VHH binders against Protein DOG1-like 4 (DOGL4). Designs and how they scored, part 170

Target 1, 232 residues: Protein DOG1-like 4 (DOGL4), of Arabidopsis thaliana (Mouse-ear cress) (q84jc2)
Amino acid sequence: MSKMRNLVEEKFLEFYESWVIQLELYLHQLLIAHNNNTMSETELRHLISKLTTHHKAYYTAKWAAIREDVLAFFGSVWLNPLENACSWLTGWKPSMVFRMVDRLRKSRVVLVEAQVKKLEELRVKTKFDEQKIEREMERYQVAMADRKMVELARLGCHVGGESVMVVEAAVRGLSMGLEKMVKAADCVRLKTLKGILDILTPPQCVEFLAAAATFQVQLRRWGNRRHYVTHS
Key: E = the ipSAE of ESMFold2; O = the ipSAE of OpenDDE; V2 = 0.75 times the mean of E and O plus 0.25 times the DockQ between their complexes.

## First folded at step 16 (VHH)

Design zg24 (from zf24 with L102I; framework vhh_7z1x_3)
Fold by ESMFold2-Fast, scan of step 16:
Structure zg24 (fold): chain B 232 residues (1-232), chain A 122 residues (1-122)
Amino acid sequence: as target 1 above (232 residues)
Amino acid sequence: QVQLVETGGGLVQPGGSLRLSCTASGFTFSSYYMNWVRQAPGKGLEWLSGISRSGSYTYYADSVKGRFTISRDNAKNTLYLQMNSLQPDDTAVYFCARYSGIEGLTPSFDYWGQGTQVTVSS
């Protein structure tokens, strides 16, 4: 009788698989838009809006799930080992998107001076917010080694009933702290994504979203095929 | 042997409704994301709708959103498409298809039904 996956994990696994399939369909539409010079600005903005809504739907589902079981998002069963290895606080590292923008600039995307200035301001702000969360996580991890927590762990191991309940209350507190930090990281992700899309023109947004979706889809494919790779 | 069989197609008047069914055999139906795809005369394939393995999550193409409803009955190994407010441009062969992954940067489907013809005309 195996209970290796709980109800939250099973539900989010199904959600995420479906969400990724829809992302693949949107990526196909973005690639058509990128290669088709006949799409109007209104049509491009509609496509960008669909991708934005799709990403917001992910965070809506994620925040509902972490309210029930935030620990499911650390070493997630719906992510392959490569995806999990590339995660920063249960998702993509916000500053990573500026590397994607830099790669687009080296190819064919020409940014005007005003866009370059706004992107640099956003990069600095994103790095600041990211580092603030990293300091909070470090404090959280250090608190796990605190004498009080060590005492609670020992007490729960050796003593019955009442001590187990005290340890369980402490664990619930820890889970609430992790939920707060994950939501803070996700807010930085959403603000960073919105900020970039607000700075870029609609054709540039399509190129950026196509690059981001391509990376996400390919990372999943590479990780899912890892058992076919043999080392000499 | 994997098999998908569509039924329920036919001739219907504009504004009418039709319900398509797809019966699956030869695989664990409840383990797969399932899709409806159509092909109008002289046109390419158009993805219409997809449904998660338990039926909890559904997605729709803009062309059918609000008019079509995808559903499934895993106990009967059957996929459904309820089509309302049908228009002449909904005339097409309708296929059910099993999601298999991504080829290049395009979603791929490994098994398709034979298709069922839907004709919307007066």
Scores: ipSAE 0.761, ipTM 0.903, lowest interface PAE 0.9, mean pLDDT 87

Design zg25 (from zf24 with L102F; framework vhh_7z1x_3)
Fold by ESMFold2-Fast, scan of step 16:
Structure zg25 (fold): chain B 232 residues (1-232), chain A 122 residues (1-122)
Amino acid sequence: as target 1 above (232 residues)
Amino acid sequence: QVQLVETGGGLVQPGGSLRLSCTASGFTFSSYYMNWVRQAPGKGLEWLSGISRSGSYTYYADSVKGRFTISRDNAKNTLYLQMNSLQPDDTAVYFCARYSGFEGLTPSFDYWGQGTQVTVSS
């Protein structure tokens, strides 16, 4: 079990390190595009497509990994303590991206009334989907503390093939429940990201993606430096 | 001290192939994400490809995707770039580079090779 878990963690650690480096390279391209109004709409759409493909690749790799060991994503070894502290169900909290959208409203890129209305509708829907998942998580946590789980934990203290099999089945069931919740949260993340990009113009998409990537990269860099200073 | 040395460049006809090598010394090669970057005459640096520390994950710029293949041999401290279907626009100095991070919102490479010239011409 621990050997299988170590393999998932090792593979995803290497994947995530390389995925973040590629995000940093894309962020540089986004910043160049944002600061220079010389790129065509076709060129901007292509850059936006590269970022969306990159984010989809993350979820493809993540979903493969959580199928093997969902618990690896709760307190992830590839994330520093600051990144882990900011996590909501193994990733970013969907409603938080609207803070970045609010910054767009105060930049040189002007949002028209129709876009503001659609973004507010999306924000409300995202918050509703987020709260639905939070309620499912609460029900799951309550179920984990129920009498059956207490009984199974007690039985796990006694070595016997029958008791071991029952405990293993229960743990597998709990892991499958967590996997469904994590995937549901990730679907809200992807729908929110796609929804924002569908509402925004290509220059606004570039600014939004640059803001989101900057936050992600800076959070990682700040956490890594703070960890080094406090644990050096 | 850290050193990266590129070899394998040269003159090749359009549609031809070349394999570039980069030999690393002075650091634990197997711990670092490695890159290929090129600079065409009179143009800026263009990132081409990157590879994770064990070689399991690779990324490519659109200009070379499907034509170039990055690989590494950690036992030999060597990075490779297999270049196929070469075109005149691929004429450039090719550099091996170690990625150091994103400093001041700009990708940073702390160690570079001296470069190897690739010329695609009939």
Scores: ipSAE 0.737, ipTM 0.898, lowest interface PAE 1.1, mean pLDDT 87

Design zg26 (from zf24 with L102V; framework vhh_7z1x_3)
Fold by ESMFold2-Fast, scan of step 16:
Structure zg26 (fold): chain B 232 residues (1-232), chain A 122 residues (1-122)
Amino acid sequence: as target 1 above (232 residues)
Amino acid sequence: QVQLVETGGGLVQPGGSLRLSCTASGFTFSSYYMNWVRQAPGKGLEWLSGISRSGSYTYYADSVKGRFTISRDNAKNTLYLQMNSLQPDDTAVYFCARYSGVEGLTPSFDYWGQGTQVTVSS
């Protein structure tokens, strides 16, 4: 519904702006924790839990919004052009988080061999799940081409009230298929994030989350500020 | 030009309540994410709560979650903080602050009020 789409976009734009601001505040807390060797394990676990809850809140809001208008998430108005160009199925590509894991190899808190093995196993599994989603997307695109052609042909034959009902049914079918695909991709994202956090120690989790949030914040800043200045 | 003015502070007993107000002028208040921040004597700044531009989304620090409620009236250019179940540890100067983004990954606030003193004591 075209009018409903504008409302969904406006609501999610405001949500996303505030969610990013809260992420920036959490990033500051993560950076303080990373540089402070006096924080207890309980304090670190609590901070990690807050970040995990924050990410889950994003998916809760996203899934409510895509139920109303999934197409708003393809070329989102709340993302700048650079963020949109870097999107894979309406969000980050799951295997990309292992780039943040690779940064941990250069950190003060070194990964032990058992963790490296588990992370590599998780990387392989994540890539497999990612490729499965890509195959489903390909099948969906082929089916959509066939369906659109048939529906357009039928619409051309019936220009009365029946045409309106056919168009609405076709649009709903498109939206439901895309909603299922986006949710599947988001489930892979959440499983990958949980898997990494389950393998890492609390200090390593803080460093990982800080690296991931830094990348997200910097990508947004780069896209919003086109005038690049390296040094004052 | 840009001005934020806090009111509503005072002396209150433990378990009591206060409502703080912050009146904004010199900018389009409804376009900005707004915050409450406090500073206890001899301590650093502590972020307490934030509210989205229309008031639809709110966030709270763990220290105040369930006790404090942030709200806004964009028609009156006013930000509010309802404080319930006040504790001695809530004694601080309370500031409203306008969020401006990040400076080298540090959250930045470009405009602050002068603060209002809240003292929780028997």
Scores: ipSAE 0.780, ipTM 0.917, lowest interface PAE 0.9, mean pLDDT 87

Design zg27 (from zf24 with L102Y; framework vhh_7z1x_3)
Fold by ESMFold2-Fast, scan of step 16:
Structure zg27 (fold): chain B 232 residues (1-232), chain A 122 residues (1-122)
Amino acid sequence: as target 1 above (232 residues)
Amino acid sequence: QVQLVETGGGLVQPGGSLRLSCTASGFTFSSYYMNWVRQAPGKGLEWLSGISRSGSYTYYADSVKGRFTISRDNAKNTLYLQMNSLQPDDTAVYFCARYSGYEGLTPSFDYWGQGTQVTVSS
C-alpha cells in the first residue's frame, strides 16, 4: 500500500529533491577539482566550505522537520527502498565513511603517519559513539514493549476520555525520545565529518568529499533504477 | 512540445540591474526544478542558480550570491532572475534550463532556452 504524505513529508520531499540536485552539482565541481592540480589551497578550502555548509543545511532542515514529525524519517518517502535499507537511525552510519577514507591510502595523495594515527583514533571514538546510540535504541525498543505500554494499548480509546490523554502523553514522550536519539546520531555524523576534514589536507578533503558524494548519488540512482532491469 | 523562452537581456553599465524572464510551455512547470546557466564568450557553461518546484528552496553559485535573485511564478509558467550590481564579467548569454537528473558522473539538463544576451560595458 502506498503511504499517504502529510505536510512535513511533502515539504521535506521538495527540500530533499532540491538538496540532492545541488549535491550533484557540487559533486561535479569536486571531480573537476580532484583532476585539476592547478587549483590553489584557498580555492580548494572554499569548495570544501561549500560542501560543509550544504551538509549543515541538510541537518538544519532535518531537525526542524523531526521536531514536527520524527516518524517521517523512518522509512522516508523521499528515499527509495535501497536508500532506506542502507539507513542507520535515519541517515548514514558514521563509521561507514572510514571505508571511504581507506581509499585515500591507495590514492595519489598519500596520508602521512600522523594523519593515519589521528584517523584511527577518530574511527575508534566514532565506533564508541555508535555503540552508545545502539544501546539507547535497544532501551527505546524495550521500553516500547514494557508492561506500562502494553497496558496503555489495552485501554481502548474514547474521545475526550482520561485514557485518551494518558495514551497521547505516552506517545508524545516516545516521539520526543526518538527525536533526541536521531539528533544524537546526527551529532555523531557531523562530528565525524568535521573530524575527518580537520585531519585531511585540502586536496585529500576534496577526494574524500568526492568519494562520499559519489557513493550517495550512485546509491540513489541504483535504487531508483532497480525495476528497469526486471525481466518478465 | 517543450519550450523555454528567455527575455530581458540587453546592454547595461557596470553597477546596473537587469531582470531576466523565462516563459515555459509544453510541460507542467510547477513540477520541475529550474535553473539559470550562462556562457561567457570563449568559455564553458557556468551554472548560476536553481529553484525548487514551488519556489521554497533556492541555490546560488558564489559568483552571483548576494547580487542575483532567482524566483518563479507557477501561475504564469515563468522563471525570473533579478540581476543587481552587474560587472563586466557578467557579460554572457543567459539560459533557462530544466534539470533532468544525473547521467554518468555529470548533471544533465533536458531542455534549454535559446538564451538572452547580457552585455555589461560602459
Scores: ipSAE 0.731, ipTM 0.890, lowest interface PAE 1.0, mean pLDDT 86

Design zg28 (from zf24 with L102W; framework vhh_7z1x_3)
Fold by ESMFold2-Fast, scan of step 16:
Structure zg28 (fold): chain B 232 residues (1-232), chain A 122 residues (1-122)
Amino acid sequence: as target 1 above (232 residues)
Amino acid sequence: QVQLVETGGGLVQPGGSLRLSCTASGFTFSSYYMNWVRQAPGKGLEWLSGISRSGSYTYYADSVKGRFTISRDNAKNTLYLQMNSLQPDDTAVYFCARYSGWEGLTPSFDYWGQGTQVTVSS
């Protein structure tokens, strides 16, 4: 299948595989920090900063790639079928991370009332932003269908340079629209992540990031094990 | 038979440089993410650096960032670590290791070299 993949897909596949391996190494450090309390608050803040930088690096690479080929991110070749099935607009659904936050309420390092209130306010805001993007995507899908019908009608009537220009404009419009949607969703993801980390203490941040990374890594493992079915 | 062989270690003065090499055989080297890991006397394993299949993406531990450079030559099945501004606390056995996956909430490395000794004189 590698010979059927385009350059953007090949490049991002290598990037993503490497990015996940580095996430796994950071996850191991997070689990050690969480379980053993071996680090100072300064060391914990540094580890949290490394994870934040790592996530920002992902979005930097992703936004460069979607500028070239946004469609590569719908049904991505670097994700297994389970990861693709669990994706919301090419990534994790922002409101889902609050399930990881809910685990902190049962942790040794209990959330104080002020934190609970701020997290609930952020949850509501995140759901609002999420729904706004979902409505925009629905409008986009309707507009895309109408565009296709008009272009097919034009191609049926007039073949030549005029039809080529119409098709190119429509393809560019489609790509720009999807790029806008994906970036909007990614901005909600980054804003939600930053918001949670700003509310939590460093030990709580470590526990939250460990839970989130564990879920991401485990989802990939479950999907890969199902995909790599060998005949005995 | 899978084999990883490190060379290039030795005794060096503080502030000096060394280049380590790891020659791979028995597998498709260009298909694997490769790593450098060290173990200082009386300490555990410390991951230092990793490199993607083609060499396009690299990562470094804070202890070596800006001083060490990882690279690879897939045509020669060789992994490199260029070490600059060496410090006494860089004294360790240096291993190259092949990434194999994630097992039981830990990163897994299935093949390791024998290691090469680097001693930074006090």
Scores: ipSAE 0.719, ipTM 0.885, lowest interface PAE 1.1, mean pLDDT 86

Design zg29 (from zf24 with L102T; framework vhh_7z1x_3)
Fold by ESMFold2-Fast, scan of step 16:
Structure zg29 (fold): chain B 232 residues (1-232), chain A 122 residues (1-122)
Amino acid sequence: as target 1 above (232 residues)
Amino acid sequence: QVQLVETGGGLVQPGGSLRLSCTASGFTFSSYYMNWVRQAPGKGLEWLSGISRSGSYTYYADSVKGRFTISRDNAKNTLYLQMNSLQPDDTAVYFCARYSGTEGLTPSFDYWGQGTQVTVSS
């Protein structure tokens, strides 16, 4: 089983590294588009579509991987400690993107009243969906403590070949519930991103996506440079 | 000493094909994401394609998607670019480049080959 888990981690590590490099290339294109007002609406829509497709490719790969080993996504080896510390149910917290939208409103993004109203309605719905997932996770943890912990105690939570195999079988049952929870959280993430992009104009979408990608790339950079600030 | 050496360039007719090779030495080739980049006369650098360390994941610029194929042979420390349906606009110096990370907010490449000239006559 450990061998199977290692293969999932190794495959997703290579995928994620290449996915982030492509995100950096798209961020460069987004920054050029944002700073250069000569790009047509058709060109902007094409760039937005490429970013949307890129994010969907991430979830396609992630869902295939969590089918095999969902626990690989809790404390992921392809993320640095800072990135892992900022994770909410194996990814970004959905309400976080509205913080980015709020920053854009304070910069140079001119939002009409109808957009502001729709964004606020989406924010409320996203927070509701997010809190629903958090309550489901809490119920899962309580059920795990009351039912599965009793089962694990009966099976013997001690070191030994046969006992370890029995405990591992029980843990696999628990991981199926966790997989459903992670997919539910990812669905909230995707709905939130789509909702924002549907409300914003193409130039506003470019600025939003540039802000989101900048944050993701910088968070990774800050975490990777953590030890260079104090001592090598 | 890190070295990247491109070969396979030359003169080709529109609609023709060429295969470029890049031989790497002085580093663990199989540990790095590798790229093809070109520069047309009087123009800036244009990223064309990238490939993950084992070759499992590839990406392409829109200008070459469907016409060019990137591949690698880690046992031979060699990166390839198969170019089909060549157009006059593909005339450029072609470079292989090793991904090194991000400088500021832009992707950076730390080692580049000397380049190989591809000329597509009209």
Scores: ipSAE 0.756, ipTM 0.903, lowest interface PAE 0.9, mean pLDDT 86

Design zg3 (from zg1 with T58I; framework vhh_7z1x_3; at its last look DockQ between E and O 0.65; V2 from the best seeds 0.71)
Fold by ESMFold2, look of step 17:
Structure zg3 (fold): chain B 232 residues (1-232), chain A 122 residues (1-122)
Amino acid sequence: as target 1 above (232 residues)
Amino acid sequence: QVQLVETGGGLVQPGGSLRLSCTASGFTFSSYYMNWVRQAPGKGLEWLSGISRSGSYIYYADSVKGRFTISRDNAKNTLYLQMNSLQPDDTAVYFCARYSGMEGLTPSFDYWGQGTQVTVSS
């Protein structure tokens, strides 16, 4: 619940607010570059680099925060971490970004055959990495369930300090496992982003980044408007 | 009534330093992302720097990064800009501005100070 936020959540929220404001300023630059044909390739590459750096800064801050408390990123304290994780490790599936690429391809972005082939190879690789993470999550869920059943049986028959140590170890294992999985998913997201930007030309990259930033800004505004409406 | 008042402008030599202050009144200063913007003669507005509500997160335009330092004191409702290594092309009117969010897809600043002139000349 919003009333039970801890210090990790509070710090990350201020970071995220400032990060989105800077993204809004970059979006304005992207829209100017998209609508104005007088920018050189060097200028476009600088703008693309700024956006790449900005997205990397988001994950750097997120990884610092999850090192302190990974459960802060799985929503309400009332849901167990595995229930939250099964809806895809604190974010969109990495491969969902290709829906935006597909939308741009249908609009005004003309891709040559070599680009199309490279994008499909990247899509397959991204989905392979996603499936690998899903299988590791399944193995983790099974291992945790087996451990919980054994410990519940032991605790029901025995009581004492050894049981506390085993429960504490299980909690540490859960947190470390979830942190590892969230970082793995984020690394796939970053790798996929960089791969798309490597395949697209600089003007195509600007259009892609403008669409992505627009979507992210609109999602936050939709969330803020729903929060205001639901309070009335 | 919301007010932003800049002070500290003036004439300095190339390579010199200057410190600008912006005193805020009429709103909860600590609730807002605050910014410095400048306008050189015959040029449009150039965003320079922004700072988060607590001061923990700071961003700079490439043109001033490493030379300028933004800070804030929420207890005194004051925003600062320390400007070092000033050059003639830093000559401009400098404004303090309050960020108010997006209007459509355009960032919006709803309150501005009157500006303070900075002139860098040998």
Scores: ipSAE 0.584, ipTM 0.869, lowest interface PAE 1.8, mean pLDDT 80
Fold by ESMFold2-Fast, scan of step 16:
Structure zg3 (fold): chain B 232 residues (1-232), chain A 122 residues (1-122)
Amino acid sequence: as target 1 above (232 residues)
Amino acid sequence: QVQLVETGGGLVQPGGSLRLSCTASGFTFSSYYMNWVRQAPGKGLEWLSGISRSGSYIYYADSVKGRFTISRDNAKNTLYLQMNSLQPDDTAVYFCARYSGMEGLTPSFDYWGQGTQVTVSS
């Protein structure tokens, strides 16, 4: 049966739809800035700041929502199936963002040796942080499976009011652990994004942010079009 | 048929205020993200503000943030733009527009009002 939307899902769905529309408008501004060599460094820094504030707003809203219902972020109703399939711990995989950085190496704007070295150092650190989270998640999943199996066996023996409390306790425990893991993953995402922007010049930041936003927007469009073709 | 009708434009002195209204018909207004866009003489289209379907989420362009307030009344199928501290460079035709998504990498609006002229002059 179809998943029914709870209040958290309904509120975040409206938020996300609006946030994506604003991202699309910012993408257009980034593309104009990228093609306009008369824009000052101050103007470029201001545009970069708007994008970083927009991404920060997403995580502010997300962390408020996961405190209420972290499970809503696993198979999110505001994402199409393609976006959900490309998700790693409720969002983009941190190391994958370096694909946007690789685009800069092939662009008209050349990275200097010092930037290349710092980006490679950041890439290595990001991969280590990512692997740490993956190990913690795997341990969590194993522990959850063992606990759930024991609880399912207990619930199969006798049905009563105590069974409801056991299930609720298990769900609370799962949610608390997942909230911690999701926030850890989001911290790696934000550190990676900040690290890249700190290394790049303002014109390079604009090109990077434009590439990242383009990928996000195109992924959503492809998933929505495929859904229409598949289910129309 | 889908129709958007703007009212409230006019001549106002610098520092003055105007409230624009846009009445929607022919679609479920409460289901759509709505926008205000303007076009100043000799310039291109400038997006000013957007509001989510229930009114809970709002965005502004830097040029109008802190001076303009977007709002909506879904029971009346009406979108509003309260404009305060008007400046001569706010002189433009103001359009109510429904967002339709991306065409390539360009934001697109499928339905527009006819526009209402706002002139800020002494």
Scores: ipSAE 0.798, ipTM 0.922, lowest interface PAE 0.7, mean pLDDT 87
Fold by OpenDDE, look of step 17:
Structure zg3 (fold): chain B 232 residues (1-232), chain A 122 residues (1-122)
Amino acid sequence: as target 1 above (232 residues)
Amino acid sequence: QVQLVETGGGLVQPGGSLRLSCTASGFTFSSYYMNWVRQAPGKGLEWLSGISRSGSYIYYADSVKGRFTISRDNAKNTLYLQMNSLQPDDTAVYFCARYSGMEGLTPSFDYWGQGTQVTVSS
């Protein structure tokens, strides 16, 4: 398990490093697009599509990795402590993006009433979905404490080959539950992101995506100033 | 000291192919994300492709996707760019560059080669 975990971490670390670099390149393009009023709607939509595809690729890789070791994503070694501290179930909290949209509205983005209404509806739905997952997590934690964790603790006191096998089996069982919850959370993230992009105009989408990417990049930068993250 | 040296450029007819090489020295090549970029006459710098430290993850600009292939040999400290189906608008100086992160909100490269000229003309 340890070897597998290390391999998973190493592989995903490299992936994430590359993914972030590409995100930074896309961010630059988004900013150019935002400042360029001559870009056609087709061009903007193409750029948006690139970003959405990029995000989808992240979750594809993530889901492949969590099948091998979901625990690697709890305390991700490819993230700095600040990034980890800001994580909700191994990623960004879906409801957070609405705060970002609100900030954009206050500064630059003008939304029509219909958009505002749809965003509010989406906000409510997103919050509901988050709460549902949190309840499930709580249920899971209770179950763990009552059975699996006690068993693991008991077995941990005994050093032996058979005990190790039993512990590994127990950990696998626990990991399956975590994997399910992480996937559920990711689905809410993806749904929320799609929902927002469906409501916004292409120029607004570009601005939103730029803001989101900026936030992510800056968070990483600020975190790295205090703590070094292992890179290649 | 860090050094990148590009080779393989030249004159080629439309539809032709070239293979560029970039030899790295002065740093642990296998620890860095490497890139190809180009600058055409009178135009700005254009990012073309990037490759992760092991070569497992690769990205391309739309302008070269399907035509160019980036690869690396870490044992040889060499980065490659196979360019197929070359077009006149591919005429440029091509650089290999080491990615260093963002300065502000702009992607940055800390080391570049001298570049190699690629000219596509009939």
Scores: ipSAE 0.874, ipTM 0.958, lowest interface PAE 0.5, mean pLDDT 91
ESMFold2 (binder alone), look of step 17: mean pLDDT 89; pTM 0.892

Design zg30 (from zf24 with L102Q; framework vhh_7z1x_3)
Fold by ESMFold2-Fast, scan of step 16:
Structure zg30 (fold): chain B 232 residues (1-232), chain A 122 residues (1-122)
Amino acid sequence: as target 1 above (232 residues)
Amino acid sequence: QVQLVETGGGLVQPGGSLRLSCTASGFTFSSYYMNWVRQAPGKGLEWLSGISRSGSYTYYADSVKGRFTISRDNAKNTLYLQMNSLQPDDTAVYFCARYSGQEGLTPSFDYWGQGTQVTVSS
């Protein structure tokens, strides 16, 4: 398992590095589209589709990796300390994206009343789904303090084959529970993203995706710079 | 001293194929994401393709997807671009580039080759 853990981390580190570089390239295209009022609706929809496909590719790779080693996603080696500090259950907090929509609305995005109503309905549903997952995580944390887990921790002090096998089985069970919760959180993320894009017009989708990608890329840049300066 | 040297460019007829090579020296080639970028006459730089440090992950611009294939041989410190079904619009100077990060809101590259000219013409 330790050997598999190292392989999964190394594989996903390489994947994530490449995925972020491609996100930066898409962000550049989004910014060009945002500043070019002559792009057709078909061209804008195609760009939005590329971003949506890119995000789906991330979750496909992530779900394959967490099947092998979900613990790698808690304290991820491919994220800097700032990115890790801003994580909610191994990724972005779904309700946070509505703050980005609100900021765009205050800046320049003109939303019609029907869109505002649908976005508020989606916000409420997203917050409800988010709270359900937070309750499940709380139950998970309580379960880790269970008598059985305390007893297994004590058995770990006795060097014997039986103790090692029992501890390994318990850790595997805990990992399966975490995998289920992480996938549930990721489903809320994907559902929230799709919901917003379904409500917004193509130009508004481009502005939203540009804002979201800008935040992700800048957060990574700020964290990398601070980490480098601090450890230099 | 970091150096990237492209070879394989030339004159080719529409529908033809070319294989570009980029030989790297002066750095640990196997640690970097590598790219192919082109510049057509009178146009800006166009990113074409990128490849992860081991070669496991590749990405392509829509303009070349299905026609071009990026690959690398880390033992030889060499990056490749196999170009098939070439069309006149592919006429450009092709550059090998090492990814260095983001500068502002634009991807940045810290080392570039000198470029190799590809001309697609009858």
Scores: ipSAE 0.716, ipTM 0.877, lowest interface PAE 1.0, mean pLDDT 86

